# Miniprotein binders against q53ft3, part 176

Target 1, 195 residues: q53ft3
Amino acid sequence: MFGCLVAGRLVQTAAQQVAEDKFVFDLPDYESINHVVVFMLGTIPFPEGMGGSVYFSYPDSNGMPVWQLLGFVTNGKPSAIFKISGLKSGEGSQHPFGAMNIVRTPSVAQIGISVELLDSMAQQTPVGNAAVSSVDSFTQFTQKMLDNFYNFASSFAVSQAQMTPSPSEMFIPANVVLKWYENFQRRLAQNPLFW
Key: E = the ipSAE of ESMFold2; O = the ipSAE of OpenDDE; V2 = 0.75 times the mean of E and O plus 0.25 times the DockQ between their complexes.

## First folded at step 18 (miniprotein)

Design U16 (at its last look DockQ between E and O 0.73; V2 from the best seeds 0.00; counts 0 for: pae E 2.1 > 1.5)
Fold by ESMFold2, look of step 18:
Structure U16 (fold): chain B 195 residues (1-195), chain A 83 residues (1-83)
Amino acid sequence: as target 1 above (195 residues)
Amino acid sequence: SPIQEEFEKLMERAEWHFEWAERYYEMGDKEYALLYFEFAARVFRKAAELAKKNNDPESYKEAKEYAEEAQKYAEEIQKELEK
């Protein structure tokens, strides 16, 4: 349902589902991370009237999670970039993930996504310093994330002669990924915030 | 009073959404601008309902007018996205 992407790292597409409506991604070595992108994979949309509240959690000096609301994703805004570099010593916020009994690994943070009614999401306010306000910085980060996705997908490419029949798997031609990459890049150059 | 404090918190929350909606609009992120104006309208309406329940017509009018303004901006942006 969701993906999580950090510059210089492989994309994560296999969230840990911790409840029917709650998903997490681990961020190892989180202190080196400045930005994350959270996005919908496009395979499963939110039900009508619902969306996702996106949280960042890091371990405090006692190893206990400190949760902060970054913002939202919805069917109408399925991808968002968040700055987390300024949040690693910030104030905790009220959050729907409860008291997770697990003491966090000291160098691992989490991105949490809670699927909620839009009315419930409206009652929350994100931390203001998570917003990315520079178009040039956003464009540069987005280009790097685009390259990361393309490199990831391309690493699975095989020639037709190398392909082994696998009737239980679906395949896409590698040129489809390239065409998507080129189209996205062109649109980004026209309007850095089109997505 | 606890009810007046709750009303003030709702108004501050709605204003926060409204301000960020304006910022996102200036940045060209019309999808987030729309979302945040809609969130502002929802929270202003909740504040208006609280004021009405508390028999506070001045606060009701204030919150209702802000909810209508936020909804108007959301509708204008929706039309821009449909073009």
Scores: ipSAE 0.469, ipTM 0.815, lowest interface PAE 2.1, mean pLDDT 81
Fold by OpenDDE base, look of step 18:
Structure U16 (fold): chain B 195 residues (1-195), chain A 83 residues (1-83)
Amino acid sequence: as target 1 above (195 residues)
Amino acid sequence: SPIQEEFEKLMERAEWHFEWAERYYEMGDKEYALLYFEFAARVFRKAAELAKKNNDPESYKEAKEYAEEAQKYAEEIQKELEK
């Protein structure tokens, strides 16, 4: 139902369902993460009148989880970007995830999504510093993501002479990736919200 | 009074939603702007209902007017998104 994306990391599409209405993603090395994207996979919409409250949990100095409400996703807003880098000094908030007996390493944070009534969501107040405050921040996030992808893909580039026959695999010319990258950057520069 | 305190908390929450709706709209995120104006309208309406139950016509009027304003902005954004 949900996906989670960190720039330069593989997309997560397999949330741990901890309850009928609650989903959790693990974020290793969370201290290096500035932004996270939470999105609906498009397979299952929210029921009418419902959406998702998105929470972030990180371990405090004592190793206890601190939960904060980041914001929301809905059928009308199926994806959102949240800034989490500035939340380390934040106070914990009430959250629906209870005492999760998940043995966490100190470097692992969590994204929690709670499926709730829109009316209930309206009664909550996200942390203000979790919102992407500028188009520039969004652009920087996207650019970093693209650069990491390009660098990752390019690291696997081989010449035709270096290729080993593998009939079960498909190969994409590096020039196709480059052209895609250049086109995407151009579009992003023109309109950061072009998608 | 406890009722007055609850009313004020609702008004503050609704105002928070309203302000963020405006910010998201300015940033070009119309979908989030819409969502938060809708939230503002809902919470202002709840505040209005509470004021009505408490026989406070001034607070009722204020909350209702803000609810209508938030709803109007939501409707305008909805129309923009449909174009």
Scores: ipSAE 0.633, ipTM 0.878, lowest interface PAE 0.7, mean pLDDT 85
ESMFold2 (binder alone), look of step 18: mean pLDDT 90; pTM 0.890

Design U17 (at its last look DockQ between E and O 0.66; V2 from the best seeds 0.00; counts 0 for: pae E 2.3 > 1.5)
Fold by OpenDDE base, look of step 18:
Structure U17 (fold): chain B 195 residues (1-195), chain A 83 residues (1-83)
Amino acid sequence: as target 1 above (195 residues)
Amino acid sequence: SPIQEEFEKLMYRAEWHFEWAERYYEMGDKEYALLYFEFAARVFKKAAELAKKNNDPESYKEAIEYAEEAQKYAEEIQKELEK
């Protein structure tokens, strides 16, 4: 039902279902994480009038979990980006996950999703510093990914004179990659949702 | 009074939703803006109902006016999203 994405990490699509209406993702090495994307897989929508409250849990100095409400996902907003890097000093909030007897290593945080009535969700207030512009975050993420790809690809660039014959491999001219990159950046700048 | 305190808490929460709705709209996140305006409207309506129950017509009027405003913005954003 849900996925969780951290930049530079594999997407998580197998949440641990801890209750009928509660799902949990583990986030190892959470201290290095700035943003988390939570999204619906599109396989199962929320029932009418329901959505998901998204919580973040990290261990405090005593190793006890501190839960904070990040925000929400709904059928109308099936994905959201949350900033978690600034939450270490935050106070815990009321959360629906109770005392989860999950033996956690100190470096592992959790994302919890609670399926709730929209009316109940309206009664909650997320932590203010978790809110991120989806457009800006996506643009920044995409730009970083593009730069990473371009840098990676360009590192393998060789002149024709430097090429070793490999009949089993296909080669793409570097200028094609550059043109693609420039065109993509232009489109992204004009409309981050151009796809 | 406990009722007045509850009313103020509801108004505060609704205002919080409303403010974030505006911020999300300014940031171009219309879906979240819509969601939070809807939340604001719901909570303002709840506050209005409480005021009505407490025979406070001034508080009722205030809450219902904000609820209507939030709902109006939600409807406008919904129309924008449908284009």
Scores: ipSAE 0.299, ipTM 0.720, lowest interface PAE 1.4, mean pLDDT 84
Fold by ESMFold2, look of step 18:
Structure U17 (fold): chain B 195 residues (1-195), chain A 83 residues (1-83)
Amino acid sequence: as target 1 above (195 residues)
Amino acid sequence: SPIQEEFEKLMYRAEWHFEWAERYYEMGDKEYALLYFEFAARVFKKAAELAKKNNDPESYKEAIEYAEEAQKYAEEIQKELEK
């Protein structure tokens, strides 16, 4: 019913269903994650009058889960990007592990989705900055796509010795654009937010 | 009274949703703006029904006017998404 995507990682489409109305994705090494995408697979929509409350869980200093409401997904908003880096850094910078004198305990974070009535969801107030606007997401995607294209195309630059004399100019073989397009499409099929 | 306390909590929550709907709209996220205006309208309507049950016409008028405003914005945004 749901997918979960972190930039630079394989998409997860096999949520652990822990109840009829509750689904969970594990996020290993959550401290390195800044954003997560939660989306509906499209095979099974929410029943009429229902939607999904999306939660983030991380362990506190005692290893106990702390849950925070990130926001919502619905049939009318079937995918959303949530910023979680601010949630992790809101714990302060002086935690006991700052000196690195002890072995860092394994940390488990989770994304939870609870299928609920829209009336019940309306009674909840998420953390105010968790959901990323579509404009911010578009800007970030566009910048990463442009960087990827430039780096790829530049790796095929040819020297003056391979062309007519124009010593201050570089030229790119025509098939570089095709190679970039094919590689980008393959990467998108595997990871829509590869960075 | 317990009823007035509950009314004020509902109004605060609905106003929170309404404000965030406006922010999402300004950011260009019309889908979330629509969702949050609809949530605001739902909670304002609940506040209005509580005020009506308590025979409080001033609170009823306040809540229902905000519910109607939120619903109007939701309908306008829905038309924009369909354009």
Scores: ipSAE 0.469, ipTM 0.824, lowest interface PAE 2.3, mean pLDDT 75
ESMFold2 (binder alone), look of step 18: mean pLDDT 90; pTM 0.884

Design U18 (at its last look DockQ between E and O 0.26; V2 from the best seeds 0.00; counts 0 for: pae E 3.3 > 1.5)
Fold by OpenDDE base, look of step 18:
Structure U18 (fold): chain B 195 residues (1-195), chain A 83 residues (1-83)
Amino acid sequence: as target 1 above (195 residues)
Amino acid sequence: SPIQEEFEKLMERAEWHFEWAEYYYEMGDKEYALLYFEFAARVFKKAAELAKKNNDPESYKEAIEYAEEAQKYAEEIQKELEK
């Protein structure tokens, strides 16, 4: 349902589903990450009246997770960019992710997506410093990210004839990635800060 | 009163959404602007309902006026997105 993209890194399309309505991406070496893009894969939309609350978790000095609400994704806003640099000094917020028994390496942060009612999402306030504020940095980041994502996704492209039956694996058609890319480029062209 | 405190918290939250909606609109992110204006409208309406239950017509009127304003902006942005 969701993808996660960091500039200069491989796109993540396989979220760990930790609950029926909760998904998690691991972000190794999170200290070097300035921005994260969270996006819907376009395979499964949110149900009517629902969206996703996007959280960031990093280990504190004691190795305990600090969760912060970054923002939201919805069917109307299927992708968003968040600035996670500088959040290291932020205060933790209430989050729907319980004590996840995920063995965390100290350098690994997490992006959590909670599928929630829009009414519930409206009751939440993201951290203010997670918003992307600079157009120039954003445009550069977005272009690099898009290129990286496209290159990564295309590297895994196989023809149907090359596919081996793997019932346990989910496959994303290349056209879904292309449509996402085209839509993203269109929005970027219209507004460099469209995320 | 606890009810008044809850009302004020709702108004502050709705105002936060409204301000961020304006910010995203200025930045050109119309989809996020729309979302946050919708959130603002929802929370202002909730505040209005609370004021109504508390028999506070002044607070009700204030919250409804802000809800209508947020809704108006949301509708305008929706129309822009449909062009």
Scores: ipSAE 0.406, ipTM 0.780, lowest interface PAE 1.1, mean pLDDT 83
Fold by ESMFold2, look of step 18:
Structure U18 (fold): chain B 195 residues (1-195), chain A 83 residues (1-83)
Amino acid sequence: as target 1 above (195 residues)
Amino acid sequence: SPIQEEFEKLMERAEWHFEWAEYYYEMGDKEYALLYFEFAARVFKKAAELAKKNNDPESYKEAIEYAEEAQKYAEEIQKELEK
C-alpha cells in the first residue's frame, strides 16, 4: 500500500503490517537522515472517508520509542516529503502504535502509518514544519538570499555628499540594486519556480 | 468553563489547519492546501456543534462562518485539481 524513500537508499515498498490498519518502515542509521518521502504505491487506495497519519519514531536515551506526528497522506495527497533531522530531540506525543513498535536498537527509527478516519485525522496537529515541498524550500532560500543581498548592498550605499573620487573602483548606483531587487521579486511572485 | 475551553481549543486547531492550508496554497502545493482546508472545515464544524450544544449562538455563528469559508476554498481548489 505504501512506500518509503530516503535519498541515497533503495526505496522500501514492503511495509511491516503491525495491525490491520498500521504499517511500519524501519530506518536504520536514522541520525544520518534529514528527509523521508512517504507515498502510496497506487495499488490500494484508502477506503472512502479515510486517510493515513504519518508518524516518526526514534529511541530516547533509555531506548524507548518516542513518536511524533509528521503529517498526513490521503488519496488526494498521495505523497509527501517530511523533514526529520530536527525531530531527533523532540518530545513524544499521543499515538496509536503502543508498545508493539518498541525500538530495540539505538540506531533504528521507524516511520509509522496509521489508517484512520479523516474526521479523526483532522483532530490532530502535526509537529510544525515537518512536511516540506520543493517550492517551499527553494522559495524560502531564495527570499532569504534576496533579503541578505539587499541588506548587504544597501549597507554600503553612500549619498553624493559622502562619495569620494576613486578612479580604480567601479560603483553601482543604489537605484540599480533596487531595480534588480524589485524585478527579481516580481518574477518570483509570478512564478516561484521560474528558475 | 470546560466547555468554553474545549471550544477555544477546537477553534485554535481549525485555525492552525486553515493557516497551513493558505501557506501550502501560496507555495503551489494544491493537494496539501485542499487537505488542510478540508480539515479546517471539519474542525470548525465540530466547534460549531459544541457551541450549539452549549446554547451559544454567537460562537456558533463564528464557527460555522469559518467552516463555510474553509469549505469554499476547498471546493475551489478541488475544481482546479480536476481540470
Scores: ipSAE 0.331, ipTM 0.778, lowest interface PAE 3.3, mean pLDDT 76
ESMFold2 (binder alone), look of step 18: mean pLDDT 89; pTM 0.877

Design U19 (at its last look DockQ between E and O 0.01; V2 from the best seeds 0.00; counts 0 for: pae O 4.9 > 1.5, placed apart)
Fold by ESMFold2, look of step 18:
Structure U19 (fold): chain B 195 residues (1-195), chain A 83 residues (1-83)
Amino acid sequence: as target 1 above (195 residues)
Amino acid sequence: SPIQEEFEKLMYRAEWHFEWAEYYYEMGDEEYALLYFEFAARVFKKAAELAKKNNDPESYKEAIEYAEEAQKYAEEIQKELEK
């Protein structure tokens, strides 16, 4: 029903189902993880009027679980990116994963998904809103790629006085690249999905 | 009073959702904006019903006006998503 993705790792699609309405993914080596993507596989939607509350759990210094509500996934918002790097020493929150038979090790955190009524989910508030806008993440990636291209192309800039004779080669004025870069940045800030 | 304290908790929770809905809308995440406006509307309606049960028309008016505003934004976003 659910998938869990950490950058640089293979996607997890085999959640441990710990109750009819509760699913868990293990996150080994969780201290190196800054963001987690939680998403619906698309094969089984939530029943009408229901959605998923997404929790993060890590072991405290005594190995006891600390659970924090990250946010939500629903049929209308089937995937979300959650920042967890700032939560590894945060306070716990009310959670539905109590004393269920979940095996833990001290270095493994967990992502828990609890299928709940939308009315019940509305009564919850995440610990700071940990959900990162997927549009913001796409914008940041796109901006980094844009900067990389501009810096690379600019490293080859020469003036016309510096050019060696090369009549069979084509050249693009550096100003064209700059104009493209500036226009792309402006449009990206206005609408990250324009391209 | 205990009833006034519960009303204030509901209003705070709904306002939290409403503010995050506005944030997500400004950032272009219309799916989360819709979700949080709908959550805000649900909780504001719950607060309004508590105020009505407590015979508090001032609190009722405040809560129901916010619920209607949140629902209006949710409906507008839903139309944009359905295009």
Scores: ipSAE 0.372, ipTM 0.792, lowest interface PAE 2.9, mean pLDDT 79
Fold by OpenDDE base, look of step 18:
Structure U19 (fold): chain B 195 residues (1-195), chain A 83 residues (1-83)
Amino acid sequence: as target 1 above (195 residues)
Amino acid sequence: SPIQEEFEKLMYRAEWHFEWAEYYYEMGDEEYALLYFEFAARVFKKAAELAKKNNDPESYKEAIEYAEEAQKYAEEIQKELEK
């Protein structure tokens, strides 16, 4: 249902489902992470009238988890970018994840997504420093993410003569990926918040 | 030239993979480090082949040296994972 992306790291698409309405991603070495993208995979939409509250958890100086509300994802806004680098000194907030007895190593943080009613989400206030502070920072992050994806995908490119038959697999022509990348860059340059 | 531009794009891509491989290795994610070093090696080799076709021995040498370095790291990590 959900994916989590850190710049320079592989996309995570296998969230741990800790409850019917709660999903968790582990973020090793969270201190090196500036931004996290949370997005819907597109396989399963939110039920009507529901969305996802996105939380960040990091260990405090005593090793106890500190949870903070970052923001939201919905069917209408299926992805969001959050800055987590400035949250290290924040105070904990109320969160739906309870006392998870997860043996956490001090270097591992978590992204939690709670499926909630949109009306309830509207009553919640995200931490102010979780928003991307500048359009420039957002643009730079997005560009790096796109470059990473393009470089990764293009590394698998083979000529048709080099292809081995695999009837069970779908293939995307490299030119399609390039065209998408160019179009996305153009749109990003026009409006960094187009999506 | 179009060939030089393509070479530079390949070198940039390979360097990108190499940098991420180093990052993952430092983070203790050896499986991803291995993957990205393999990608780096592959793309550097493609760059080298292009340089060779373009009769550019200096660019060829540079690309091959980086390819060999990436391959060496990949092989070392592979050996560690097999223990």
Scores: ipSAE 0.019, ipTM 0.387, lowest interface PAE 4.9, mean pLDDT 79
ESMFold2 (binder alone), look of step 18: mean pLDDT 89; pTM 0.871

Design U2 (at its last look DockQ between E and O 0.79; V2 from the best seeds 0.00; counts 0 for: pae E 1.9 > 1.5)
Fold by ESMFold2, look of step 18:
Structure U2 (fold): chain B 195 residues (1-195), chain A 83 residues (1-83)
Amino acid sequence: as target 1 above (195 residues)
Amino acid sequence: SPIQEEFEKLMYRAEWHFEWAERYYEMGDKEYALLYFEFAARVFRKAAELAKKNNDPESYKEAIEYAEEAQKYAEEIQKELEK
């Protein structure tokens, strides 16, 4: 249902489902992370009248989780960039991820997504400037996501001399991916919001 | 009174959402602007319901007018996103 992306890391698409309505992503070495993207994969929308409250959890000096509300994702806002670098020493918030069986270590933070009624979500206020919509931040994130996609796709490239017959599979020439990458970069530089 | 205190908390929360909706709109994030205007409208209507239960027509009118303003902005932004 959800994805989680940190610049310079592999995208996570396999959330740990800790309850019917609660999903978690682990963020190892969280102190090096400045921003995180939370997004809907597009396969399963929220039920009508519902959305997702997005929380960040990090361990305090005693190793106990501190949860903070970052913001929201909904069918109408299916992806958002959250700044977490300033939150690693902030105060906790009330949260729905109480005594669930979540495995944690001192250097691992978590992103939690709680599927809730929109009416309930409207009663919450995020911890200030967590959600980031600056064009500069958006452009930096998009460039890193583009590089990640290109590196991933290129890791499957083979020469014709190395190809094994696979008549049930479709293949894309590597130069098509490169042309798409170059075109996307050019358009992004002209208008970061074109897509 | 406890009821007036709760009304004021709801109005503050709704105003928080309304102000963030305006900021997101100015920044070009129409999706978040829409979401936060819708949230503001929901909370203003909740405040209006509380004022109605408390037989406070002036507070009811204030809250419902803000809810309608927030909803108007949300509807305008929704039309922009559908183009």
Scores: ipSAE 0.521, ipTM 0.844, lowest interface PAE 1.9, mean pLDDT 80
Fold by OpenDDE base, look of step 18:
Structure U2 (fold): chain B 195 residues (1-195), chain A 83 residues (1-83)
Amino acid sequence: as target 1 above (195 residues)
Amino acid sequence: SPIQEEFEKLMYRAEWHFEWAERYYEMGDKEYALLYFEFAARVFRKAAELAKKNNDPESYKEAIEYAEEAQKYAEEIQKELEK
């Protein structure tokens, strides 16, 4: 139902379902993360009148989880970007995830999504600093994501002479990836919200 | 009074949603702007109902006026999204 994306990391599409209406993603090395994208996979919509409250949890100095409401996703807003880098000093808020007995390493944070009534969601106030406050922040996030993707893909580049017969595999010319990257950057520069 | 405090909390929350709706709209995120204006309208209506139960017509009127304003913006944004 949900996906989670961190720039430079593999997309997560398999949330841990901890309850009928609650989903959790683990975020290792959370201290290096500035932004997180939470999105609906498009397989299952929210029921009418429902959406998702998106929470972030990180361990405090005592190793106890601190939960904060980041914002929301809905059928009308199926994806959102949240800034989490500034939340390390934030105060915890009430959250629906209870005492999760998950043995966490100190470096692992979590994204929690709670499926709730829109009316209930309206009764909540996200932390103000979790919102992407500028187009620049979004652009920077996207650029970092693209750069990491390009670097990752390029690391697998081989010459024809280096190729071994693998009839079960498909190969994409590196030039195609580069052209895509350049085109995407151009579009992003022209209109950061082109999609 | 406890009722007055609850009313003020609802008004504050609704205003919070309203302000963020405006910010998201300015940033070009119309979907989030729409969502938060809708939230504002809902919470203002709740505040209005509370005022009504408390026989406070002035507070009722204020909350309803803000609810209508939030709803109007939501409807306008909805129309923009449909184009």
Scores: ipSAE 0.464, ipTM 0.803, lowest interface PAE 1.0, mean pLDDT 85
ESMFold2 (binder alone), look of step 18: mean pLDDT 90; pTM 0.886

Design U20 (at its last look DockQ between E and O 0.44; V2 from the best seeds 0.00; counts 0 for: pae E 1.8 > 1.5)
Fold by ESMFold2, look of step 18:
Structure U20 (fold): chain B 195 residues (1-195), chain A 83 residues (1-83)
Amino acid sequence: as target 1 above (195 residues)
Amino acid sequence: SPIQEEFEKLMERAEWHFEWAERYYEMGDEEYALLYFQFAARVFKKAAELAKKNNDPESYKEAIEYAEEAQKYAEEIQKELEK
């Protein structure tokens, strides 16, 4: 019913179904994870009047699970990106997973999805601003990609005095790349959807 | 006053949803804006029902007016998404 994606890791599509209405994904090495994407696979929609409350669980200093409400997924919002990097030392939320012994080791966190009535979901308040706008996430991802490209291209920069003649190669002045990079960043900051 | 405390908690929760709905709308996330306006409307209606059951017409009026405002925004966004 659900998928879970962390950047740089294989997508998980086989949640542990721990109850008829409760699904869990394990997140090993959770301290290195900043964002997680939770989404519906599209095979089974939520029943009418229902949706999914999405929780993050990590072990506290005593090895006990601490659950935090990240936000929601629904038929009208079938995927969401959640920031979890700031939650690993926060206070727990009231949650429906009870005292289930889902965490086997202190280094493994979990994403829990509870299928609930929309009326019940409305009574819950997510911890902080865990759910991120797709616009904000696109901006952050694009900025990192632009930084990576600029740093990579700049690592090959040479002065004209350092150039070896190579008539079969074409060259682009390094400042052209920088100017493009700065212009793109400016346009993205003014209107993240300009493209 | 446990009933008044419950009413105030419901109003605070609904206002939290309403404010986040506005933020998501400004960020361009109309799907979450719609969801949070709908949640705000649901919780404001629950607060209004509690006030009515407690024979508190001023609290009822406050809660139901906010519920109607949240519902109006939700319906406007729903129409925009259906276009």
Scores: ipSAE 0.533, ipTM 0.847, lowest interface PAE 1.8, mean pLDDT 79
Fold by OpenDDE base, look of step 18:
Structure U20 (fold): chain B 195 residues (1-195), chain A 83 residues (1-83)
Amino acid sequence: as target 1 above (195 residues)
Amino acid sequence: SPIQEEFEKLMERAEWHFEWAERYYEMGDEEYALLYFQFAARVFKKAAELAKKNNDPESYKEAIEYAEEAQKYAEEIQKELEK
């Protein structure tokens, strides 16, 4: 149902479902992460009147998880970007994830998504510093993400002569990826929030 | 009173949503602006209902006026997104 993306890292599409309505992504080396994108995969929409509350958890000095509400995703807003770099000194908030006995390594943070009623979501207030407030920061993040994707995709590029027939697999020409990248950059330059 | 305190908390929450809706709109994130204006409207309406139960017509009027404003902005953004 959900994906999680960190610039310069592989996209995560396999959330750990810890409850019927709760999903968790692990973020190793979280101290190096500035922004996180949470998005719906498009396979399963939220039920009518429901959305997702997005939480961030990091270990405190005692190794105990500190949870903070970052924001929301909905069918109308299926993806969101959050700044997490400044949250290390934040106060914990109430969260729906309870005492998750997840053996945490000190360097691993978590993104938690709780599927909730929109009415319930409206009763919550995200941490203010989790919002991406600068167009510049967003542009930089997006550019890094694009570069990472391009580098990742290009690493799998093979010539026609190098291709082994695999009838069960679909192949995308590298030129398609390049054109997509160029178009995306153009749109990003025009409006950093076009997506 | 406990009811007045609850009313004030609802108003503060709704105002928070409203302010962030405006910020997201200014940033060009119309989808989040829409969401937060909708949240603001819902919470202002809840505050209004509480004021009504507490027989406070002034607080009711204030909350309803803000709810209507938030709803108006939400509707305007919704129309823009559907174009």
Scores: ipSAE 0.609, ipTM 0.866, lowest interface PAE 0.7, mean pLDDT 85
ESMFold2 (binder alone), look of step 18: mean pLDDT 89; pTM 0.875

